# Ledger of designs, part 3: VH-VL binders against q9uuj3r425to622

Target 1, 198 residues: q9uuj3r425to622
Amino acid sequence: SSLTEDNLIVSLVPKILAYLLDAYSYERDEEVLSCVWTTEVPLKDAFDLKSVLRKTDNVESVLNACVEKYTLSSITCSLRLCLLEFPDSLIRSSFYDYFKAIYTTYTDFEDLDHRLYSIKKCLLHLHSTPLHILEEIIRHLSAYAISIRMKDGQIRHLAKIISPCVLRPPDDLNIIPVEDTHPTLLVIDLINEFENLF
Below, E stands for the ipSAE of ESMFold2; O stands for the ipSAE of OpenDDE; V2 stands for 0.75 times the mean of E and O plus 0.25 times the DockQ between their complexes.

## First folded at step 1 (VH-VL)

Design b2 (framework fv_acimtamig; at its last look DockQ between E and O 0.04; V2 from the best seeds 0.00; counts 0 for: pae E 13.9 > 2, placed apart)
Fold by ESMFold2-Fast, scan of step 1:
Structure b2 (fold): chain C 198 residues (1-198), chain A 124 residues (1-124), chain B 106 residues (1-106)
Amino acid sequence: as target 1 above (198 residues)
Amino acid sequence: QVQLVQSGAEVKKPGESLKVSCKASGYTFTSYYMHWVRQAPGQGLEWMGIINPSGGSTSYAQKFQGRVTMTRDTSTSTVYMELSSLRSEDTAVYYCARESYDILTGYDYGMDVWGQGTLVTVSS
Amino acid sequence: SYVLTQPSSVSVAPGQTATISCGGHNIGSKSVHWYQQRPGQSPVLVIYYDSDRPSGIPERFSGSNSGNTATLTISGTQAMDEADYYCQVWDSSTVVFGGGTKLTVL
C-alpha cells in the first residue's frame, strides 16, 4: 500500500521515534550513541522486529521487549525498512531530478537560501501523510544530532543512511546510484535547517 | 520534601514472581529516570535496570533480561519492578533510586535519592 | 564485561585522611559517582560526576578521576564515616558498581 493509504504507519512512526528519544539517554558512550542509526545489524533481526511492530496493539510493550533481544540499532533499522517497503519515497520520486539540478547548481554556503526556497516549494506539493512522516523523522534526527553534538562528518554519514527513505529515483530498482549525492545533501539540509523548513 | 517510598517486605517460594513498587513524591515524577538496584545479604550493589517514567522506555542489565519487567503509572507517580522465576539467589534488598541526566551536555547527577529498600526472601 | 576494582577494606584513625581507589580500564573517560552505605541504611550519594558534591555532603569529601583510577578522599575522618563505599560508572548502556570498600574508623 501507498503512504497516503497506510493509517498504521502514521501512528507507528511517531511512537517509535518517541521511544528512541527516550532511550538515547541510556547510552552513555557517545561513540556508540552516534552510530545508533548507522550501525549494521543482522537483517533477519530487523525484518522480524518490523513484522512484530506492524501487528501489535501495544508498540511500547514491543519496543521494551525488543531491547531485551535486539539493540536500538535494530529498532532504527526496522523503521528504515518500513519506509523502504513503500513503492515511493517520502519525497516522491518525481522530485528526484528536481533536486539533482538544485544540488548541482547551488553547492556552497551562499546558495543556502536558494536551496531552502527550493525545498520549501517541494514541501508545499507533498501529500499530508508523507509530509507529516518526513517532518517527524527530520525533527527527530535534528534533535538527536543536536543532543549528541554531531560533527559534520557524522551528520553526513547519518544523512547517507537515511537518504533512501527520503528520496529515491523513479527507476524500477529504486536504488540511488553511487554517483548521485543529492539525496544525501538534501537530508543534510533538512536536518541542519529543520527550523527554517517545517 | 523529595521521597521514594517502597512496598513492604515479601517472602516468596522458588518459581514465583515478585512485584515491588516505588512511589515518588516531592518532585516532577517524569523529569527523572528511575533505577532498580539490588543487594544480596553481605554482598555489593547490583544494577538491574532503568525506566524513564515519561515515555515508559526501559533498559535492563543483561543478567536479568527475560526475567525483569519495569513499568510506571504516571497518575500515581509509582514505578514497579517485576522479577519472575525466582530462585534462592534472588534473596536481596531491592532499591529504587532516581537519576537526572542531561543528554545535551552529558552531565550526570548520579542516583541522588534512594528508596528505603524492600527485603525479599526466596526460600522453600 | 567492564569491571571496577576497589580494595575490600581501608582502615583509618579518627581525624586522618582516608583514600579509596576505584580501578577501571580508561575510567578517566567516564563519569564516576560514589555512594556511602552505613549499616542498615540505603546508599547515599556523596560524590557525583567525578568530583561534585550533592548539597548536604561535607566539604571533607572529594573525588578525582584520571587514567585508570578514580579516587574518593575523606579528610578529617569521623566515626560517622564508617560505612561501605561504592564507585559507579556507566559503561555504554550498562551501570557498573565496584565491589565496595569497607571503611573502618578505629
Scores: ipSAE 0.356, ipTM 0.766, lowest interface PAE 3.8, mean pLDDT 90
Fold by OpenDDE, look of step 2:
Structure b2 (fold): chain C 198 residues (1-198), chain A 124 residues (1-124), chain B 106 residues (1-106)
Amino acid sequence: as target 1 above (198 residues)
Amino acid sequence: QVQLVQSGAEVKKPGESLKVSCKASGYTFTSYYMHWVRQAPGQGLEWMGIINPSGGSTSYAQKFQGRVTMTRDTSTSTVYMELSSLRSEDTAVYYCARESYDILTGYDYGMDVWGQGTLVTVSS
Amino acid sequence: SYVLTQPSSVSVAPGQTATISCGGHNIGSKSVHWYQQRPGQSPVLVIYYDSDRPSGIPERFSGSNSGNTATLTISGTQAMDEADYYCQVWDSSTVVFGGGTKLTVL
């Protein structure tokens, strides 16, 4: 990824999130609203939308024009695809083993403070741009979860969906081993403890 | 020898800003976190915030959020702490303190090296 | 917010053992660090991770942590040990200091 790509994402992510936030207020179907991030969509739609978003100078206009053509889930999927195109996850893959160790060691509820400390330490090792993007995404998801009163299982599902964007294993951009759940657990903590971490 | 040398004492007026420097020497500057802690006269230690080894990320105590800025200059091995909108209550000795840590576990070993402190007096 | 509670002062005769407590809810699950601050000087780390001692710190300094109380113990207390002592932990990605304890050697 070039500096140009980084700048594009820095601009694109907040705009998409802002659009989604506004869109939530107009969605009357609670079932649809609760599954905006977790509903499966045709990948073709997400890729098509991604291509349009990456070429436009007016993201808001494109999103507004897409209301009839694309679902909210297609927008969220498109965003995830954009993030997955980066050569690394928002949290560098070099921290994969770090968090693996943390979540194998501190598994109890009583260990929350140790996890939060460890997470905070990692966040302090991130550059400003990745940290900012991560913060915006987690802020959005945290607020979204609260607004629709997500249960733990729903948060876990959401975390599973977004975790590949947040933390990838080394030399594997798209696959999280089934036996390794720590990226999902990390995202759960990021969402649940946003105010304490950011 | 490992040491942190801070800038000299300052006298400020309410509403002004202060900027304290902390120059590190005797160790790999980019391998340690730096804390800022202050102490009002006759009072205890108060944590202000932390800056990462590269200077790319910071975390501030809620009390100082929006008013404090910590920066780091690798070329000079110096950390800076700026506090704006000063009040009389900001009168204190300000300390920088190094934190050693294990990169694999994230465990910190406490603040093992402290600067000599910088007295800042805020008075009208 | 998480609070650490220390006694305001502790007095001990030379050669006797001084004990300084640091109270906090379930503090035993946290890592506690201790700092010594002599009058007019910067703080000095004397104990980290509940009971570990930095290089250069005398063996008469020891620490423990369990339940709701962490303890700094100074055996064979000397005049030079007269200082303020602070306990410190991490809570929710925030550093928290105790109020400090003035140790007087009489």
Scores: ipSAE 0.016, ipTM 0.571, lowest interface PAE 7.2, mean pLDDT 89
Fold by ESMFold2, look of step 2:
Structure b2 (fold): chain C 198 residues (1-198), chain A 124 residues (1-124), chain B 106 residues (1-106)
Amino acid sequence: as target 1 above (198 residues)
Amino acid sequence: QVQLVQSGAEVKKPGESLKVSCKASGYTFTSYYMHWVRQAPGQGLEWMGIINPSGGSTSYAQKFQGRVTMTRDTSTSTVYMELSSLRSEDTAVYYCARESYDILTGYDYGMDVWGQGTLVTVSS
Amino acid sequence: SYVLTQPSSVSVAPGQTATISCGGHNIGSKSVHWYQQRPGQSPVLVIYYDSDRPSGIPERFSGSNSGNTATLTISGTQAMDEADYYCQVWDSSTVVFGGGTKLTVL
């Protein structure tokens, strides 16, 4: 299955993101909020929630009925699991080496405009469904990072956790080699420069 | 000017329910949270819960969970608080109060505008 | 359950400085708001986010927050400042008020 073929995931992503945005407003512990996307959860809990979410017509009622059982981090982990099940990342894996070259060559702040140009060019070549999902996720993460005033190290950690959903090598393993930092650096630019890119 | 105008005083019997309204004016209704806070005679302030008028989501103090319901009507810029299974201890002045939490700055601005209060008396 | 502790009353002479405390475990890590309630009236926000004043609140009202104590300070206290004062924080998803302090201006 691909993202263009799974209409349930297409409808599920915006609903989960809307739920999270509203739920953030009620969590006033900044330490808890800063880790919503990065806290490890028992994989069984995330997988069980993913299965329920994929079968329901009413995401909001499922999440509301099980609030204490489904921590916010369980919800974000379930969303990431849904995206990782697809054979390709949101940015097609054929762009993996393209961005490796970009982030090896144009490494500092002064090169930002060239990196942004390269990202914009890539976005023109995405199919409409993965582009829409990518835009909605990055819009959400950008607003989230701003709302809790994420520091650079926190943004990097968030970007590292999200990066396999966004850009991964063209293989079946969903593994980014440890030495390859460009998927993380790409997600950092997507989050920080959302308004310039979308 | 920014105002919160509440419904008038009520007298209730134990076991009944009450519904207090709070009409907002002078600002964008859906951009501010609304709290409900009560004050028993001679006592301090007691928080009951909060509603986000954008979307209608709510969070209630544990003491009132299961007895309180907060709703809103965006067409009239009005929030409502319903409290069921009333008892004499529910005799109080009930206030609505607006609050802004800026997601862009993380700034908590407190409850900056309060309604005039609604006295509710629960007696046999 | 998070608790805020305030003195029941504070008395000051006109023109003097009143200090009202609000005690809580690690309250310095929280944002503290202060409300004034004159007899028979609704509460009025006088300090938010530890030390900031809303429009219309005189500069003689100030606030601080560190460690286990937040403090509301009223310099040049006037008769119109006679009221009950409440501190308030968020504890996770719950709003907590202090018990209130009656300020008497003699």
Scores: ipSAE 0.000, ipTM 0.501, lowest interface PAE 13.9, mean pLDDT 86
ESMFold2 (binder alone), look of step 2: mean pLDDT 93; pTM 0.955

Design b3 (framework fv_acimtamig)
Fold by ESMFold2-Fast, scan of step 1:
Structure b3 (fold): chain C 198 residues (1-198), chain A 123 residues (1-123), chain B 106 residues (1-106)
Amino acid sequence: as target 1 above (198 residues)
Amino acid sequence: QVQLVQSGAEVKKPGESLKVSCKASGYTFTDYYMHWVRQAPGQGLEWMGIINPSGGSTSYAQKFQGRVTMTRDTSTSTVYMELSSLRSEDTAVYYCARGRYSSSWYKGYFDYWGQGTLVTVSS
Amino acid sequence: SYVLTQPSSVSVAPGQTATISCGGHNIGSKSVHWYQQRPGQSPVLVIYDDSDRPSGIPERFSGSNSGNTATLTISGTQAMDEADYYCQVWDSYSYVFGGGTKLTVL
C-alpha cells in the first residue's frame, strides 16, 4: 500500500528503529555491527517480514517477529524494501531533477550552506508522513554512524544503499541510473548535517 | 529450491512471431523482477527487457522497442516473452533470468537462469 | 550507449591465477557482476556487487572494481573453470553485458 495511507508503517518505523538502536548495545561483533545496514540479505527473508507487516495490525507481534526470528540485517533490509515498494520515495520524485541541478552546481565544501538551504527548502514542501519517516530514519543513521565512528567511505556506502528509499526518479520502475550520484550525495548531507536540517 | 523452466525449442519463418514461456517455482513469483536475455550462436549475452510480475510493468532495451512484449500470469507463476516480425538474426537461445537487488542499488544482477529456449528463424 | 570491453580470450596454466578484465568509463562508480557460462549451459552467477560470492561458489573466485577497470580473479585455476565469463553492469535504464572472455586452461 501507499506510504501516506499506511498508519501501521508510521507507528512501526520509530519503534523498530528504537529496537535496533538498543540492539546495537548488545552486539559484540564489531564487523557485524558495522554492516547492519549494508549486509546483503536474501529477498525471501526480507519479503517474509514485509508480508507480516501487511497482514497484522498488532505492533507487538511484528516487533517480536523482528527480535526472535530475524537478524538485524534482515530487519534493516525489510525496512528498506518496504520503502522501495511504495509508489514514490520519501522525498517525492518531483524533486529528482531539483537535486540533480543542486549537486551539479554546488559541489565544493564551501558550497555546503547552499546545499543545506536547498535541502531545507525541499523539506518544507514534504507531506507530514514522509517527512516524519525520513527524519526518523536519518536520525537513526546519523546516531548509528557516530556511535561506530564511521569514516567517509563507510558513510558513502551506507548512503548509496539508502538513497533509493530517499529519492528516486519519476518512472514506474523507480530505477536510479547508476551514473546519477546526487541521491547518494543528498543522503550523505542528510546524515552528516542532521542537526542543521531537522 | 528456485527453478525457472522454459518452453521448448521453436523453428520459425521470417515474419512470424515467437512466444516463449518461463515458469517459476521455489519462491514467491511476485517478489522478484524477471528478465529476458538472448544469445545468438557463438555470440555474447544481450539484455532484452524486464518485467515486474506483481504489477506487470515492463521496460525494454531500445533495440527491441516495438517488437517485444513481456507479460505474466500470476496464477501459473509464468512470464512470457513475445518477439514479432522475426528475422534470421533473431536466431538465438532465449533465457529468462531472475533479477536481484544490488546492495547499493535496488536492481542489479541475475541469480537464477532458465535452461534457455533455442529459436531458429530460417526460410 | 555504455560499453563494457573484455578481452576475447585468456589462457592460464593449471593451478595458476587467471585475471579477466572488464573496462568501462568510470566503471568503479558502478556495481559489477560476473557470470560463468560453460558450453551448452545457462550462465551462472559467480560474483555480484563487485566482490561478493554467491553460496556454492568457491573462494578462489574474487572480484575488484576501481577506476575504469573491474577484474575477475580465479586463483588455483582448474580445468572445470574453462568457460566464457561475462561482466555486467546497470546503466541508463539498461543492463549491459561485456562481450565475454573465453578462459582456456592449458
Scores: ipSAE 0.000, ipTM 0.460, lowest interface PAE 14.9, mean pLDDT 83

Design b4 (framework fv_acimtamig)
Fold by ESMFold2-Fast, scan of step 1:
Structure b4 (fold): chain C 198 residues (1-198), chain A 122 residues (1-122), chain B 106 residues (1-106)
Amino acid sequence: as target 1 above (198 residues)
Amino acid sequence: QVQLVQSGAEVKKPGESLKVSCKASGYTFTSYYMHWVRQAPGQGLEWMGIINPYGGSTSYAQKFQGRVTMTRDTSTSTVYMELSSLRSEDTAVYYCAREPFYDILTGPMDVWGQGTLVTVSS
Amino acid sequence: SYVLTQPSSVSVAPGQTATISCGGHNIGSKSVHWYQQRPGQSPVLVIYDDSDRPSGIPERFSGSNSGNTATLTISGTQAMDEADYYCQVWDSSTVVFGGGTKLTVL
C-alpha cells in the first residue's frame, strides 16, 4: 500500500524511534553510538527484522528481543528498509526537480533563508501521514546529532544514508543518481534547522 | 510466504513472440525491483533487464535492446517479459528474480521464480 | 564490457574445503553476490554483499572480496553442495554474472 494510506507505519515509526532514544542512553561505546545509523549490517538481519516488525502487534516486545540477537544498527537499517519499500519517498518524487533547482541556485551560506522558505512551502503541501513520519524521523536525528556532537562531515554521511527515504527521483528505478547531491543537502538542512521548519 | 510463480513452458517457432509472466505474492509488489535472467541449455546465467513495478520503467541489457519489453500489472502483482523475433538461440529457461530496494542499485536477487522453459524450433 | 572470470570446474573430496574464485578488474570495490544452482533447479542466493549469508544458508559457506578477486569458500564440503556456482556484480546500471563453476564432490 501507499505511504499516505498505511496506518501501521504511523504507529510503528514512533515506537522504533522511542526504543532507539532509550537505547542510546545505555550505549557506552562512543564510536558505536556515533555510527548507529551509518554502520553496515547484514542485509539478511535487516530484512528479517523488518518483516517481523511489520507483522507484530507488539513492537516493543520484538525490539527488546533484538538487544540479544541484533545490533541497534540492524534496527535503524530495518526502519530505513520499511520506508524504502514504499513506492514513493516521504517528500513525494514530484518535488525532486524542485529541490534540484533550489540546491543548484542557492548554494551560499547567505542563501539559507531562501532554502528554508522553499522547504517550508514544500512541507505545507505534504499529506498528513508522510509529513508526520518525516517530522518524527528528523526530530529524532536532529536530537541524536546534537547529543553526540556530530561534526559537519558526520551529519553529511548520516544525511546521505537517510536521503533515499526522504526524497527519491520520479524515475522508475527510484534510485538517486550518484551525481545528484540535493537529496543529501536537503536532509542536512532538515536536521540542522529542525526547529525552524516544523 | 514470499513466492514468484511463473507461467508454464512454451514451444515457439522462429519469428514469433514470447510472453512470460511472473506472479508475486507475500510482499509489497511495488517496493522491489524485478529482474529477468535466462539460461540456455548447458550455459550460464544471462541478465536480460530490470523493471521497477512502481512506475513500470525498465533498463535492458544491450544484447536485448529493441527485442525485449518488460511490463507489469499492479492489480495482479504480475510482471511480464516479452521477447520478439525469436531465434533458435533464444531457447532457454527464463527466470524472474526479485531485488530489494536498498542504497544504490547493487543489491542481490534474493528470491527467484521456478523458471519457464521456452523452446524455439522449426 | 565488464567481465567476471570463474574456473569452469572445481573438484574436492567430501569434508574438504572448496574455494571458487571470481576475477574482475577492481572487483574489491564492488559488492559480490553468489548463487548456487543445483541441476534442474532455480538459483539460490548463498552469499550477498561479499560475505553475508541469507537465512537458511549453513555457516560453512563464506565469502571474501579484495583487489581483483572475490572468493566463495565452502568448508566441510558435502555431496549436496554439488552444483554450479555463479558470482554476480553490478557494473554501472548492468548486472554481470560470472561464467559459472561446476563443483564436483568426488
Scores: ipSAE 0.000, ipTM 0.443, lowest interface PAE 16.6, mean pLDDT 85

Design b5 (framework fv_acimtamig)
Fold by ESMFold2-Fast, scan of step 1:
Structure b5 (fold): chain C 198 residues (1-198), chain A 124 residues (1-124), chain B 106 residues (1-106)
Amino acid sequence: as target 1 above (198 residues)
Amino acid sequence: QVQLVQSGAEVKKPGESLKVSCKASGYTFTSYYMHWVRQAPGQGLEWMGIINPSGGSTSYAQKFQGRVTMTRDTSTSTVYMELSSLRSEDTAVYYCARSYDYVWGSYEDAFDIWGQGTLVTVSS
Amino acid sequence: SYVLTQPSSVSVAPGQTATISCGGHNIGSYNVHWYQQRPGQSPVLVIYDDSDRPSGIPERFSGSNSGNTATLTISGTQAMDEADYYCQVWDSSTVVFGGGTKLTVL
């Protein structure tokens, strides 16, 4: 089903993000906390948790029970898998070539304002549901990155992991080609410039 | 105005349980963590634990594991701290104090508002 | 477990500068907060994030934090500054307080 028609995703994403924000304050291992979004997890755990979260009538109850069985990285992976299962990304694939042109043309330091203007124009044309979910996810990641004082390389790694959820190509495979860096660069700008964009 | 108002002083016997309340007003209750800190007579400040009023999740200092329970009631903007199996060494002033939520600030934010304290005397 | 060390007492004459230290291993990498507690009263936040002052706290209060020592400095000390002062950090998800320093203004 499409992002615009999925009533479950509208309630699921904010509840997962709220749980993660709370959980960050109780995670005592700084290395674990810094890698919550980027750590590799057993795929079975992520798929199992994703299935339970999508079928439950009470997301908070499931997430509270997760503390004994699943890691925070399994929860973040499950959230990403939920978004990847939709046919289209949060910024619809019709914008893929639009952003490829932008990140090919406006690559210099002085070009940031041009990129931000182009992003704002895109955001004005998104449907309310994917826009809201995008805003909440980027708000979360921006706050997370600031609070753990992420360096540029760490932000780039985070952005690369998140990029398929945000912007995928319009082809049948819906896979970002390895030579295409613009989805990652877009997510970096979204995270770093959240307050100037939303 | 922002205010934390605690329940009144209590006298308890060893082996009993204590339950102190802390009522918040003047701010969004779910946007700040609430902590419990105690101070024995003539001693320093000792952190007991934290509760997130939004989700109800808690984390306790190792010393109080198994004896302390923190809960909240969002309808009354009130946090509770319950301490069981009281000993004479639990005689102290118990404070609630708020810290900014990690979401809206640093995870390591300071305790900017404190309750007035609740004196608990445990004696036989 | 992480430990913060403060001197038990500091004495200064009125109008002089008081300095209260807070020692901790690599404390410069932590965010240090300072609380003032007058007898019979609740603690009051006087410095947060190493050196920032809350609204209502006089400019004579300042803080610094580097290496293994954080410092609270009170210039032009007044009788009203007599209190216990506590430093505090977060060590992961736990809160650690220093033992407290009693400031006497004589």
Scores: ipSAE 0.000, ipTM 0.439, lowest interface PAE 18.8, mean pLDDT 85

Design b6 (framework fv_acimtamig)
Fold by ESMFold2-Fast, scan of step 1:
Structure b6 (fold): chain C 198 residues (1-198), chain A 122 residues (1-122), chain B 106 residues (1-106)
Amino acid sequence: as target 1 above (198 residues)
Amino acid sequence: QVQLVQSGAEVKKPGESLKVSCKASGYTFTRYYMHWVRQAPGQGLEWMGIIDPSGGYTSYAQKFQGRVTMTRDTSTSTVYMELSSLRSEDTAVYYCARVKWGSYRPYAFDIWGQGTLVTVSS
Amino acid sequence: SYVLTQPSSVSVAPGQTATISCGGHNIGSKSVHWYQQRPGQSPVLVIYDDSDRPSGIPERFSGSNSGNTATLTISGTQAMDEADYYCQVWDSSTVVFGGGTKLTVL
């Protein structure tokens, strides 16, 4: 469908990501910094913050005021909630089985080039707005992971948390089945290979 | 009415370059991917590549990588296909084609240009 | 690389049912599209996603796809259906077309 300048996701996501990038430079607790995206937060805090952000004309002012009351993890959780409330994932659910086949067939380290080629083909078929939002989020997470020197296990955990925002199944509940690992594996490749994909 | 109108027939010599245009009308140009497909005389259809008219992203068939370039001009709703280092086997009718609207399978071509005949000979 | 195999020609009398096959390894797991091309004209999409008809295509056209064979069926074939027919899939990173089948109605 057509999107306008008033679309909240188009305007809100880049501003939140810019705020987080700046905030990382001031966070002195290395444990807090390493868990900004993965720490559980009270749902009330995340929903309250999301509601305020959706109604404001000045996202930066709200985020500056809210950080005194809410944590950085509340901000990242609010962002994830915004993406989860979208009717479809950033990579549309019609690609769910496409990536399930790819991550079933090209599983070895030597298959990375085949997986990257398949991902690039998918990216070419995305509409401009979801592609732009996906690119900005993955750029941010890739830079964040590099800056705090994330290990493979931490990247996997981050990817698992982010995966429902990126790729969800086309079934009625739109919930990723426990046995399906390909959304997480896709996000790992997107983060690790950002420079080769975008 | 939705239509794709291509540039006219070309006669080229081996080693020259070709540039075919495809002008879209009757729909929002930036919302549909565009493909290029060619057909040699008496032969079947052969896929060359795809372009996103919005972002300018392209992907080419491996056979044509290094020789083909696809571009677009959003101000005129036109896509272009350039093919360099022409050989006699590049003699073909070149088509632009729009992908059918539908989020699951963006590989069905619902609207085709009229074709551009390109003859490569000495 | 993935290959689609079609018979080079099929002949049918007016009013009979024409059947055009498209063979490919595990093609039933892919979406198959069919195009009609009359001499000197551009291809026209007649079936997409295995069995769906675009607006304006007669109900005489139908499709199926299972196992290693996809099929285009034209019921009550008319003289105007005489054309070349191509099947098409997307395989990993490329669009793949069948070699084409010439349908003769006599």
Scores: ipSAE 0.000, ipTM 0.431, lowest interface PAE 18.7, mean pLDDT 84

Design b7 (framework fv_acimtamig)
Fold by ESMFold2-Fast, scan of step 1:
Structure b7 (fold): chain C 198 residues (1-198), chain A 125 residues (1-125), chain B 106 residues (1-106)
Amino acid sequence: as target 1 above (198 residues)
Amino acid sequence: QVQLVQSGAEVKKPGESLKVSCKASGYTFTSYYMHWVRQAPGQGLEWMGIINPSGGSTSYAQKFQGRVTMTRDTSTSTVYMELSSLRSEDTAVYYCARETYYYGSGSYPNWFDPWGQGTLVTVSS
Amino acid sequence: SYVLTQPSSVSVAPGQTATISCGGHNIGSKSVHWYQQRPGQSPVLVIYDDSDRPSGIPERFSGSNSGNTATLTISGTQAMDEADYYCQVWDSSTVVFGGGTKLTVL
């Protein structure tokens, strides 16, 4: 990643997340609100919005002008697409096997302290930009989950959708194998234990 | 019994490269981070960096960035530390040390236990 | 860069209490570990997480950490306690060692 690209993402992500927090207050459909991050959207809408957001100097102005055309789910999908286009995930792929071992060995509720230690160790070794972006995204998702009283199954589904942005394997396709559940389990811990990690 | 056994003493010339090994036994090799620390004659302990034996990821002290490389071989439970462009100031005892943690010890940050026996490296013309 | 300051040397008579300080800005907010190194030997952990002893370390060894100073205390000091002592903390992603204190038992 280049310096120019990093500067854009640093400013873009917090602005989108701030817009979403404000927009949640105006959404009256509880089912829509509960599925903002998990609803399937037309890919064309998400790709079009992503392209526009990357070129604008005023994210709020663009989103407000397009509110009738782009749903909250289109906005979240566009954000996820931006993160997926990076060559590496927010927690770099060199940690993929590290977390696979951790989530294979420390699987029980009573192992939580050990998993949290391992996560804190990883966070300490992240570069400032991906760490900042990860922190802001997880803060947002944690607050969102609390505000709508997400059940464990909903958090798991949210974590599964977000996991490719957070931790991907070190291969050309960057596709998480369907048998590998540790990226999802990591995101569950990040969301549930945000106050103890950041 | 948990043990770290290092390779033997080395004598090197300025400009050469050094490679020290540290063989672990008595525990699950991929479950604990490994560190490298050196000590020049009459001087204190100086941290060089850390390696995760599971994925092979590394992080180095700023002073050694660009000169040091840490690797591991999971089939032999061995970590390696390579230092290039040697100078007389690199004369030191080089230690590997396991980062130890356990449930109930509090959280991060952790401590070093055990330490390898050390490898004396002498760099002279 | 974070710096830990230790006295270069401390001398005590046999049976006296030795106190070795480790100074650092807001060190009381960090976990401090202590290592003993005898001549020609590898360092050995004697105190971890400010005040805890590993199995095999005598009750004579204790530690504390508050404000800007961490302290290693050795009560009833014996000749076998002659060694260099190092304090250690983490500062973000970096390991920092103190300069070491040579303990002499006269």
Scores: ipSAE 0.000, ipTM 0.438, lowest interface PAE 19.5, mean pLDDT 83

